Miniprotein binders against q9bqp7. Designs and how they scored, part 28

Target 1, 240 residues: q9bqp7
Amino acid sequence: VPQNWFPIFNPERSDKPNASDPSVPLKIPLQRNVIPSVTRVLQQTMTKQQVFLLERWKQRMILELGEDGFKEYTSNVFLQGKRFHEALESILSPQETLKERDENLLKSGYIESVQHILKDVSGVRALESAVQHETLNYIGLLDCVAEYQGKLCVIDWKTSEKPKPFIQSTFDNPLQVVAYMGAMNHDTNYSFQVQCGLIVVAYKDGSPAHPHFMDAELCSQYWTKWLLRLEEYTEKKKNQ

## First folded at step 3 (miniprotein)

Design p2
Fold by ESMFold2-Fast, scan of step 3:
Structure p2 (fold): chain B 240 residues (1-240), chain A 89 residues (1-89)
Amino acid sequence: as target 1 above (240 residues)
Amino acid sequence: SREELLERIKELIKKGDKWEALYLLFDYILKYPDNPEALIEVAELLLEMGRPEYARLVLEWAKDLAKKTGDPELIEKVERLEREIEERS
């Protein structure tokens, strides 16, 4: 059990929309400060095995593509992911008309991959929005909060070239989702409660995306693991 | 075997095949993660290759394992390599 245990859900909040909820999705800007981000905590608490696996992959790719080829490959992967998130924000945001640029983004294989998931997404409450856990002192920038098949979820959009049909293959993604969830549930900038998570893995070739739904019980299990990672980060920071 | 893989890596380093050597060094660490002497040797090879950032990373793991064995000679060797990295930074 983590030393700094705190509940993921806020008993004073409801997952139902109330009359004071905004008519447009919230988009609170991320304020950079000394408080660690979810991604920084996770990166700084990777196991040595995870770090070495990433380095081995990197060196193998450099052998296959050359240094310049690897740089171009990673740059393209990053750009594709960024464009994918921009397209999703455009699709899910209320707007009068789509711009020519946005229409071009909507034609990617990744967007085709998620079409069947998007049909089940509605009631968007937040997009590219900052969250802060006031008690546990961490911040994050979540992708989306919306109803998926009638359940309010923190939704995280991922791109992958390889199939990820099992949640176990998404590494720290479940921890990232529940960290955002716990922060939002205790952030005074938000009035609702989210109890479920969704990781959507989209594919470049347009193959159907894999949704990894996380119910309240599963979220609670990953929340405990997130608290342990946060504790490890805090201990490492004290020793530096 | 472990020894055969390490000798192959040393040959690649000598030939200047740096990227193949780095790939195999990390592959080696993942195959034999519980041998502090082997990890210390990997860190020393990384220093010879001019990669103190990777050597530091490997030494952190080697230090944890060396402390568990209680071997003062291994602990001292790790700390000596750590000081060498700090001096080069």
Scores: ipSAE 0.358, ipTM 0.777, lowest interface PAE 2.3, mean pLDDT 84

Design p20
Fold by ESMFold2-Fast, scan of step 3:
Structure p20 (fold): chain B 240 residues (1-240), chain A 89 residues (1-89)
Amino acid sequence: as target 1 above (240 residues)
Amino acid sequence: SREELLERIKELIKKGDKLEALYLLFDYIMKYPDNPEALIEVAELLLEMGRPEYARLVLEWAKDLAKKTGDPELIEKVERLEREIEERS
């Protein structure tokens, strides 16, 4: 799939704030349907190496913890991630839209980890919001769209117990970010343009989070890879 | 060596230590990702272990490599195993 036929950026949109932009962050609900999600496309098109690395990790954990222990471990990791995202949505939402604030969530190690990143985040335009690329027929639920150090970004919050200081360590996360970006830029529910991405890896022990900023050029490179994954997914579905 | 690791895996399978064998099979494929014959051997062992879902992934990988090498004998082996998986479905 040529990148130039399906551009990530929409030439009819501006990245500058507009007076018609909502004063509160957008939160479009995700509608369940047969259109594939970004996460499903990525999961269904993992390389054989990625699949077996994941399975090897899983089998090792089962050997160490037992099947019940592994299920408890993965359930706990899922819950921690869910709480982290809920806390971030609460922190970044305008006070007038908040009904309550959970101070216990705000004091977690993960939240301490991202404090230095949050001080550089402003102008929040979307939180936990659905995106759809109508032409390419995929959907997603993005975490956040906001200015990071003055640049409008799709921001993806990740939790990790192991250090991830390099973008290569985040696997498909850059593809997820650009997929959301391209969808939002072509979704009629949104009027602005995003050209940058940010992956923030937070740590449970409160160690400083690692920000992986993606400029427009890097986003364009990952967009090409995302288009290949989407094509692979489409071909795989036709040949089932 | 490759043969020594494969023999150890086969021994674990016969011993009934299937979880340990599965773990070592994953290590094996990571060591020999570009060898279609080695991947076919892994797929056969995965089928013996009752893991057709993993065998399918390995066979798809092996088939791609065999087609690139232009080896009809390897392609035939992959297609035979794919048919066995369909029969077990």
Scores: ipSAE 0.013, ipTM 0.479, lowest interface PAE 7.0, mean pLDDT 81

Design p21
Fold by ESMFold2-Fast, scan of step 3:
Structure p21 (fold): chain B 240 residues (1-240), chain A 89 residues (1-89)
Amino acid sequence: as target 1 above (240 residues)
Amino acid sequence: SREELLERIKELIKKGDKLEALYLLFDYIFKYPDNPEALIEVAELLLEMGRPEYARLVLEWAKDLAKKTGDPELIEKVERLEREIEERS
């Protein structure tokens, strides 16, 4: 349905390791420029449904906590997520990072929540790494690329206070994952192909994290939706 | 069920528990996001509660869905409610 369709997968690439692959995970730094990020595109093209749901959540929290309490709550959620990502990068990095590891971060409920997922993760190829789609002109910073249960995945780590047992309850997260995947598959800084995605929702109380695995077919379906969002963003920007 | 939840919401509105009713209306929309008839019903209830700002958002959403299905009766009902909101503003 997008006017300018582009494939998510690159037929010239393979998901299997080859001799040119680096022995350590890639960590390409994100460079600032006029090219929009995945998160910016998604934020600026939210559906009326998504805007209403966000407004509902915001109003409920403000009523419960007050305006200052809401600001403090939001800040705390952001910090917890940041620390969770830092801990995961440390755990998954093969280099000596023990002196940089926060003992409290490694003992958090979020890390406990994700333990059963981590034991199925291996062959890490990228961590906190920048991707750019050279043809579609967007950028992103992905969390992790690794094998999950033997399949190479773009893995996105999420924290949540409420259970998210269905992929539909993770909102734009599937679009974010496939946007990173499509960018990486066509970014000259990378040599491999990713065909699967994984959204992992970790819980503060240590309850088992919910993994949402996305096979190649599901990724292709969400890729079409991402292309529509990117088209909408481009048109909106021209009209402003 | 859908009908039971909607009935509970209507009861809360009658009792003047507007905050509780608003919260449950948001939950109702979350549960039935792709049903234009349900969204129109929610918009009517939001208007009854004196929340035209939320009614507008829900009606825009319902209108988009009704246009996709090509149901002229639903489109007409949405447009009638939108005009009602404009008149009250």
Scores: ipSAE 0.013, ipTM 0.383, lowest interface PAE 8.3, mean pLDDT 81

Design p22
Fold by ESMFold2-Fast, scan of step 3:
Structure p22 (fold): chain B 240 residues (1-240), chain A 89 residues (1-89)
Amino acid sequence: as target 1 above (240 residues)
Amino acid sequence: SREELLERIKELIKKGDKLEALYLLFDYIWKYPDNPEALIEVAELLLEMGRPEYARLVLEWAKDLAKKTGDPELIEKVERLEREIEERS
């Protein structure tokens, strides 16, 4: 158990909207500051096994593509992910904002991959929106908060070239989702409560995306693991 | 299967196919991530291949596992190898 345990859910909040809630999805911009982000905490507290698995993947790719080819590949993967998120934000926004965009972004294999998931998504409340846990002092940028099959979820969109049919194969993604959830549930910029998570892994070739639904109990289990990672980060920072 | 894979790796090292041996060592660790004895053997092979950077990483992993299982002999073996790496650098 973490020394500074804090509940993931806020008992004073409801998942139902009230009359004062915004009619459009929230989009709070992420501000740079000294407070660590979820991604920074996770990157700085990777286990030796996770670091080794990352090095194994890197070495295999370098063996196949060369060092310059590997750099080009990773840059391309990053750009494809960024464009996928931008396309999803556009699709899920109730107001069509025509910003200058290449129409091809909406027809990628990744977008085809998620079509069956998008049919079950409604009631969007936040898109590309910043969260801050005021008590635990961390920040993040979540992808989406919406109802998935009638349940309000923090939804995280992932791209992958390799199949991820089991939640265990998504590594730190469950920790990222619950970290955003706990922050949002205690962030004064938001008035509702989310109790479920959804990790959607989309595939470049358009094959059906794998949804990994996380109910309240599973979220609570990963929340405890996130608190331990946050504690480890704080101790490491104190010793630097 | 574990012993067979390890023998294939040792044969590749003998033939001078160190890059392929490194690739298979990563596959070996992927398949057997929770065995500190196996990780120590991998670290020794990485040292033979002139890859102390990977050996250090694997030894830290093995040490963490040995502490969780309560194996002081394995912890001592890891620390001995860590000292050998430090003394060479």
Scores: ipSAE 0.007, ipTM 0.335, lowest interface PAE 9.5, mean pLDDT 81

Design p23
Fold by ESMFold2-Fast, scan of step 3:
Parts: C-alpha cells; sequence; structure tokens
Structure p23 (fold): chain B 240 residues (1-240), chain A 89 residues (1-89)
C-alpha cells in the first residue's frame, strides 16, 4: 500500500545466537539530531479522532484535578514509568551491575505484575539501546531485545492504570515495536534478526501483566501501517 | 439531545466556564464524529473561545468528511472559515 515500500526483515541475518555475540547486552547511546524519532513520527501523524480523544481525556482530568493537580498526576505517571524501566534494566542486566538502590526499585507493584513474564525471558541481546534506519531516516530507543518463550523479540514495557487485555487497546504500541524492529534489522550496530514483538502491560496493583505477542506475520502487517505513518510524516514536513 | 448539549456548551461559554465548555465541546465531537455540520459548529465555538489551533484541526476533519460525502456547500463553508482564521493570524 505505501508508495515506497521497504522490507522489515533482513534476509542476510539470523535470530540464532552467534559465538561472536557479546556476553553483555548492547546499549548503544541515542544521540539527539534532526532525524525524527519513532515517537515523534507517531505523535505528529495521529488521526484527528485520536487527537480529540486524548484532548477530551486531558480536559476531563483537568476538571477533576485542577491544572496543578493534572500536572502532578502526569508527572507521577511519568516517574512511575521511568522507575519501572530502570528496575527492568537492572533485573535483566548482569548481577554485578546491581546496586542497593536498584534493589529497592525491584519491590514495586509493577515489578510484581511482570514476574510471570520475566520467568520466560532469557538471552538478552540489547537494553535501552538506540536504533537507526539510515535508508528510511528515523531513529528510536528500544527497551529490550530478548528471547520470550524461545523467540527473539523486541520487547516494549508499558505501565497502565486500566486493564489492557487486547492488543487493540495498546493503540500505537505495535507500530513502535515494528519500527524499532525494522530499524534494528538494518542497523550496522547489530548483527542479528528480530522477527517477533512483545508488548507487556504492567499494573500498579501487582495484578498479572498482559503480554501481547506479535509473530512475524502480525509484525509485517503493522510494518505496512508504520510505513504509511512515516510517509504521512514526511509529506507533512515538506508541506510546512 | 444534540441541541440541548450545544445550548449547555454555549451557556458555559457565556458564563466564562471555559474549561468545562472545552471538555463538553470535545465530548460532543466524540459522540458525533461523523457529522461535518456538527464539527463546523464546534470550530466556530472554538474560535469564539480563542482556540484557533483546535478550530483549524476540527475544520480539516470536517472538510475530509464533506469531501467523502460529496458536499460542495460544506466544503465551501469550511474553506471560508479557514481563510478567515489565516487572515486574522
Amino acid sequence: as target 1 above (240 residues)
Amino acid sequence: SREELLERIKELIKKGDKLEALYLLFDYIYKYPDNPEALIEVAELLLEMGRPEYARLVLEWAKDLAKKTGDPELIEKVERLEREIEERS
């Protein structure tokens, strides 16, 4: 459907471990530059309906909490998400990197929520690592690349106050996952192939997280949608 | 009814309850997303509230819908409002 299609998978790569692979997960730093990030592309190509849905929620919260209360609420949600990602990176990194403060972060309800998922995660290849698609001109910072139930996945950790038992309720998250996947598969900083995705929605009260596994076929379907969003972003940028 | 909700919104604007009026305008769009005439009226009210950034977005949405239904009269009305916004900017 996109006018300028590009493959998500790289036929020259394998998802199997290589003897030359580093024993420590990769963590390539993200350098800020003029190339758009995955999150910026998605934010600037939201449908008008999505924009007004978000604004309706925002205005309702402001009515309920006041402007200062809303700012405090959103700041707390952001901090909780940040702490959750920091704790997961510590858990999945080598034990020698753990500090006492990291141990305290491991006790949250969100971490309890993901325990049943984490027991199926192994073979961590990358953590909080930058990806760049030089041909399609976008960048991103992915959370994790690891085996989930034996399949190498781009894993995206999310926190939610409300249950998200269906992939449709995760909005643009599948697009983020496949965008990172396509970039990593063609990024020279990485040598392996990722064909699967996993979105994990964790809950503050410790109730079991919902995993949304994306096989290669589903990833290909969302990749086509991502290419359309990227095309729309590029067109909007040129017209402004 | 739609008319009752719109009248409530207009009264809130008159009273200066801008936050509640803005919420109800977006709630109205949420309830009637496929009605270009309703979207145009929302855009007019957003302009009265000093929110041309939202008015432009709503007008683009209304124009897309009017083009799909083949309604040249609505398209013309949207384009007139868009022109007025740009002239005052």
Scores: ipSAE 0.197, ipTM 0.687, lowest interface PAE 3.4, mean pLDDT 84

Design p24
Fold by ESMFold2-Fast, scan of step 3:
Structure p24 (fold): chain B 240 residues (1-240), chain A 89 residues (1-89)
Amino acid sequence: as target 1 above (240 residues)
Amino acid sequence: SREELLERIKELIKKGDKLEALYLLFDYILEYPDNPEALIEVAELLLEMGRPEYARLVLEWAKDLAKKTGDPELIEKVERLEREIEERS
């Protein structure tokens, strides 16, 4: 049980749209600060077993591809993920007009992979937007807040390069989603309540993306685990 | 099987097959995650391979386990190796 428990949901907020809410999705820029990011907290609180599983995978890849080959592979994975997120932001933004760059971004296997998920996405409230939890003192950059099958969700888009998925990135994804959710629900830059999460894993070959829906109960369970990771991070920082 | 794996790792280190040796050391750690003595042996081999960053991590793991079992001899050995790493950098 976390020592400094705080609720994930805000009783003063509603998930229903208000006429005063902006018609354009919010895009608040992430500010550099001494306040830790969600990704930093998760990276700094991996278990010894998690670290060694990741290093075992890394060394096996280096053995197979060579050191330069591994660097090229890792850089390519990062670049493809970035381009995928840029394409999704373009597709979901009502203010976006297709440019030559946008047309090229929209022609990927990853985008084809998510088409069946996108048909169920509407009512976009935020895109590539910063969140801050003022009480718990952490920040993050979330991908998307929108309705999925009629439920308002924090949506996190992930890419997977088969046959070699990045193991560590998939393990903490639910914690990342609920951390963003809890921050947004208590961030004064936002007025609505999010109670559900969605992790969408897209595939390079265009195979149908896998949606992992998280209802309010599951989000509450992962929130407790996130608070424990945050507590561990804070304790480690005190001993620095 | 434990002694056989260690012997294979030591042979790879002598031959200069450092990446293969590192991979097998990680397998060894995952096979014996609750054995602080085994973790200390791995940390010593990592230091011989010039990997103090991994040795530190393994020693922290071994120290946590030794504290839980209440073994002061193992705690002392871990702290001695930690001091050796600091002095070398």
Scores: ipSAE 0.015, ipTM 0.405, lowest interface PAE 6.7, mean pLDDT 81

Design p25
Fold by ESMFold2-Fast, scan of step 3:
Structure p25 (fold): chain B 240 residues (1-240), chain A 89 residues (1-89)
Amino acid sequence: as target 1 above (240 residues)
Amino acid sequence: SREELLERIKELIKKGDKLEALYLLFDYILKYKDDPEALIEVAELLLEMGRPEYARLVLEWAKDLAKKTGDPELIEKVERLEREIEERS
């Protein structure tokens, strides 16, 4: 159990829309500060095993592709992921502009992969929006908050070349989702409550994306693990 | 075996196949992750290769294992190597 436990859900909030809710999805800009981001906390508290699994993979790729080939490969993976997120924001945003839309990526396998998930997504409330937990002192930039099959979710879009049919295959992604959720639920820039998460893994070849739905109970379980990672991060900073 | 893999890695370092050596070192760390003496030996090789960033991580892992066992000799060996890294930075 974390020493400094804090609830993920805010008892003063509801997941139902009300008159004070904005008519367009929120997009609060991320302001860079000394406050750590969710991704930094997770990266700085990876287990040694996780670090060396990643480094072994990187080194294998360098042996296969060469250093220049590896740089090109990782650059292309990053660019494709970025374009996928931009395409999804455009699709889900009522204020989209054609000059920002990537027409080629909208035709891509990743967008084809996610079509069956998008059919179940509605009531978008936030897109590419900053969250801050004022009490626990961390920040993040979430992809999307919307209803999935009638339930308000923090939705995280992922791309992968390999199948990820089980939530355990997505590693720290559940922690990332609940960290954003807990921050949003206690951030004064937002008025609603999110109790569910969704990790969507899209595939380049257009194979059907795998949705990993997280109900309130599962979110609470991962929230405890996130608090432990945050505690570990804080202790490491004290010991510098 | 452990000793055969380690000897192979040392040979690759000697002949300048640094990329292959680094891959095998990471593979070795994952295979022998529960052996603090094996991790310390890998840390020494990583320092020889000019990769103190990886040596620090391996030494921290070895130190965590040694503390669980209560082995003061291993803890002292790790701390000596950690001081060596700090002095060179």
Scores: ipSAE 0.646, ipTM 0.902, lowest interface PAE 0.7, mean pLDDT 86
Fold by OpenDDE base, second read of step 4:
Structure p25 (fold): chain B 240 residues (1-240), chain A 89 residues (1-89)
Amino acid sequence: as target 1 above (240 residues)
Amino acid sequence: SREELLERIKELIKKGDKLEALYLLFDYILKYKDDPEALIEVAELLLEMGRPEYARLVLEWAKDLAKKTGDPELIEKVERLEREIEERS
């Protein structure tokens, strides 16, 4: 049980999103502060088993590609991920639909992979927007807040070369999503609340993406795990 | 067998093929993750290979298992190796 329990949902905010489709999605810039990011907290609090598995994977890749080949591979994966997020922002932004979309950004296997998910996405409220939890002292940059199949969600887009058909296969992504939800629900820059999360795993070969929907109950369960990770991070920083 | 795999790893270490040895050690750890004695032996090899960071991770698993078994000899061995890692770091 977390020592410092804080709710994921804000009882002062109405569960009903104000029905006014914002004409323009929110894009709050991330301020570089001494405040840790969600990503930093998760990276610094990985279990020893998780660290071990990642190191095993890294060593295997170095054996197969060499050190220089592995650096190149890592750079390419990062670039592909960045381009995918840029393409999604362009697709989901009403203002960018009028600009000459770089057709090359849209011609990716990852974009093809998420087409069936995008059909169910509407009511985009935020894109690449910063969230801050003032009480719990963490920040993050969320990918998207939109309605998925009529439910308002924090949506996190991920790229993978391997199938991830189960939410358990998405590593710490569920924790990231609920961290963003909890921050947004208590961030004064946002007037609405989210109760659901969505992780979308896109595939390079264009195969159908896997959507992992998180209802309010599942979000609450992962929120408890997130709070424990945040406490662990805080304790580690006090001891450094 | 466990012994055959461990011997193969030791042979690779002697030949100087540290990367392949490390890869096989990782597979060995995953296969015998529930045996504290096996994990302690792997931690010793990782120390000899100059990989104290991996030895520390494995020793923590061994420590958790040793505490569950209540074997004081295993606990003492883990603690000794933890001190050795700190001295070399």
Scores: ipSAE 0.036, ipTM 0.461, lowest interface PAE 2.9, mean pLDDT 87

Design p26
Fold by ESMFold2-Fast, scan of step 3:
Structure p26 (fold): chain B 240 residues (1-240), chain A 89 residues (1-89)
Amino acid sequence: as target 1 above (240 residues)
Amino acid sequence: SREELLERIKELIKKGDKLEALYLLFDYILKYPDNPEALIEVAELLLEMGRPLYARLVLEWAKDLAKKTGDPELIEKVERLEREIEERS
């Protein structure tokens, strides 16, 4: 699948705010059918190296924490990630009347970790919102679209127990971000264009989150890699 | 693939290797945290394995995701499993 035939950016769209745009962030529900999600495509096209690294991580964790410790750890990681996303949606949403904010969610170490990033976030355009690429036939649920330091970004919030100071440490996260970006840029439910990405890795102990900003050029590079993964998924799907 | 991993997990459950199956289910949850259908499948297997507390936690997350999709079929599946867990406890 050539990048020239399926560009990440839509030349018919602008990244500038439009007065006709809703003042409330968009939250389009995900409509499920046989169309694969971004996370499903990425998971089903993991390289042998990625599978090996995941297996080694699992074995090391079991060795370090014990079998019961690993069960407790895995359950807690899942729950904390869920709570973190709920808290961020609440913080970034201007709606006061729909659901009262849970103050306990807002006091977590993960929320403390992202405070310095949140100060640079404004102009929220979408929260927990569905995107679909009609031509490439994939869907996703993105976390956030907002301005970060004046640049409109697809923002993906991640939790991590271990430091991730380099974008290379976040594995498939850049592919996930650009997949959402390309879908949104070609989704008729949206009118604007996003050209930048941001991966924010938050830490449980409240240590400062690591922001990984992706400019238009870097997004284009990862888009090419996403198209290869999508092609691989499509090929595997035909043979299953 | 997802289907191959899920089939391997189901086979381990049938063989009685429940601890190994549980570890693979946790691996599966980490791989598909944003897929409500996958999370519902995991909750069903956890319930089959006699792990209702883990099933309830996974269902709570799946329910939030399903409500965001507005898919009535997924919401009904979650509510059915919630009732099943309540009846067993």
Scores: ipSAE 0.000, ipTM 0.078, lowest interface PAE 20.3, mean pLDDT 78

Design p27
Fold by ESMFold2-Fast, scan of step 3:
Structure p27 (fold): chain B 240 residues (1-240), chain A 89 residues (1-89)
Amino acid sequence: as target 1 above (240 residues)
Amino acid sequence: SREELLERIKELIKKGDKLEALYLLFDYILKYPDNPEALIEVAELLLEMGRPDYARLVLEWAKDLAKKTGDPELIEKVERLEREIEERS
């Protein structure tokens, strides 16, 4: 899929704040359908080396924790991630969109970890919102679109037990961010342009989160790689 | 050496230490990712361990690599093992 035929940025849209932009963050529900999600595309196009790196890690954990211990560990990781995202959505939402809040949810180490990042986040445009690239036929559910240090960003919140100080350590996360960005920029449910990304890796012990800012040039570079993964996915689907 | 490591893995399989053997097999193919003969041998051991799921993945990797090198004998070996797995399932 050539990048110049399917650009990440929409020339018909502006990245500057508009007076007609919604004052309440958008939350478009994700519709279940046959169109592949960003996460599905990425999971089904992992290299064999990436697959076996993951399997070796899983097997090492099973040796360390036992099969039941590993199951409990993975269940807890999933639950912690879910609660972290719920807490962030609550923190970033206007009061009229808030529902029942759990005080304990807001006191986690992961929330402590991101405090210094949250101080630089404002102008929230979308939270837990569905995006669809109508031309390239993929969908996704993005975490957040907001200004980070004055730049409108697709923000992806990640939890990690190990430090991830370099963007290369976050693997497919940059691809996920630009896939959501390209979809949103070409989704009729949205009217604004996003040109920057931010991957925030939060830590359970409250250690300061690592922000990985992606400017427009870096987003364009990862967009090219995302298009290749999407092409690989559609080719595999046809051969299935 | 490569052969010494593989022999130690085979010993673990014979002892019934399947969990440790699986870890070392994955470690082994990650150390020798560009050797289709090594990948095929790992796939055969995975089949002996009752893991056709992993064997299929390793054989796909071996086939892709063999096609890049243009070795028809290795491609035929992989396809034979893939057919064997399909017939048994």
Scores: ipSAE 0.635, ipTM 0.892, lowest interface PAE 1.0, mean pLDDT 86
Fold by OpenDDE base, second read of step 4:
Structure p27 (fold): chain B 240 residues (1-240), chain A 89 residues (1-89)
Amino acid sequence: as target 1 above (240 residues)
Amino acid sequence: SREELLERIKELIKKGDKLEALYLLFDYILKYPDNPEALIEVAELLLEMGRPDYARLVLEWAKDLAKKTGDPELIEKVERLEREIEERS
């Protein structure tokens, strides 16, 4: 049981979408401060088993590709992920629908992969927006807040072709999603609450993406795990 | 679904795309880190892929989780797979 329990949901915020669908998604800039990011907390609190598996994978990739080949591979995977997120932001942003969409960004296999998911996405409330939990002292940058099949979700987009050995944060995607939910639900910059999460795994070959829906109950379960990871991080920092 | 992801991994293995299959297996482990059944399934696939070294590591993790759950069926399955890994290494 977490020593410092805090609710994921804010009882002071109504679950009723305020009637004014904001015509423009929120995009709050991430402020660089001493506050740890969700990603940092998760990376520094990985289990010994997770660290070992990642290190073995890295060593094997270096053996197969060489050191320079592995660096190139890592750079390419990072670039592909960035382009995918930029393309999604462009697709989901009402303002960018009017700009000449870089047709090259839209022709990716990853974009093809998520098309069937995008059909069920509506009511975009936030894109690439910063969240801060003032009481629990962590920050994050969420990909998207939108309705998926009529349910308001924090959506996290992931590319799965090749695990970025350096995206250690993709290991705990459910924890990342609920961390963003909890922060957003208590961030004064947001007037609404989310009760659901969605992880979308996109594929480079254009094969249908896998949606992983997280209902309120599942989010609550992962929230408890997130709180434990945050406590572990805090304890490690006090001892450093 | 978990089953769909496993099926996709199996298809990749059959196609000979071992690297992509391995990546998806790692993603799978990370997606279900607290599910001993999921970890056992991954260990089985790693063993089939000719990676007894990775299978052993995943199975050790599964064993710790299985002991925490107290499920005798999971514990027995882990022990069986441990024996299979020893026989093939």
Scores: ipSAE 0.023, ipTM 0.272, lowest interface PAE 5.1, mean pLDDT 85

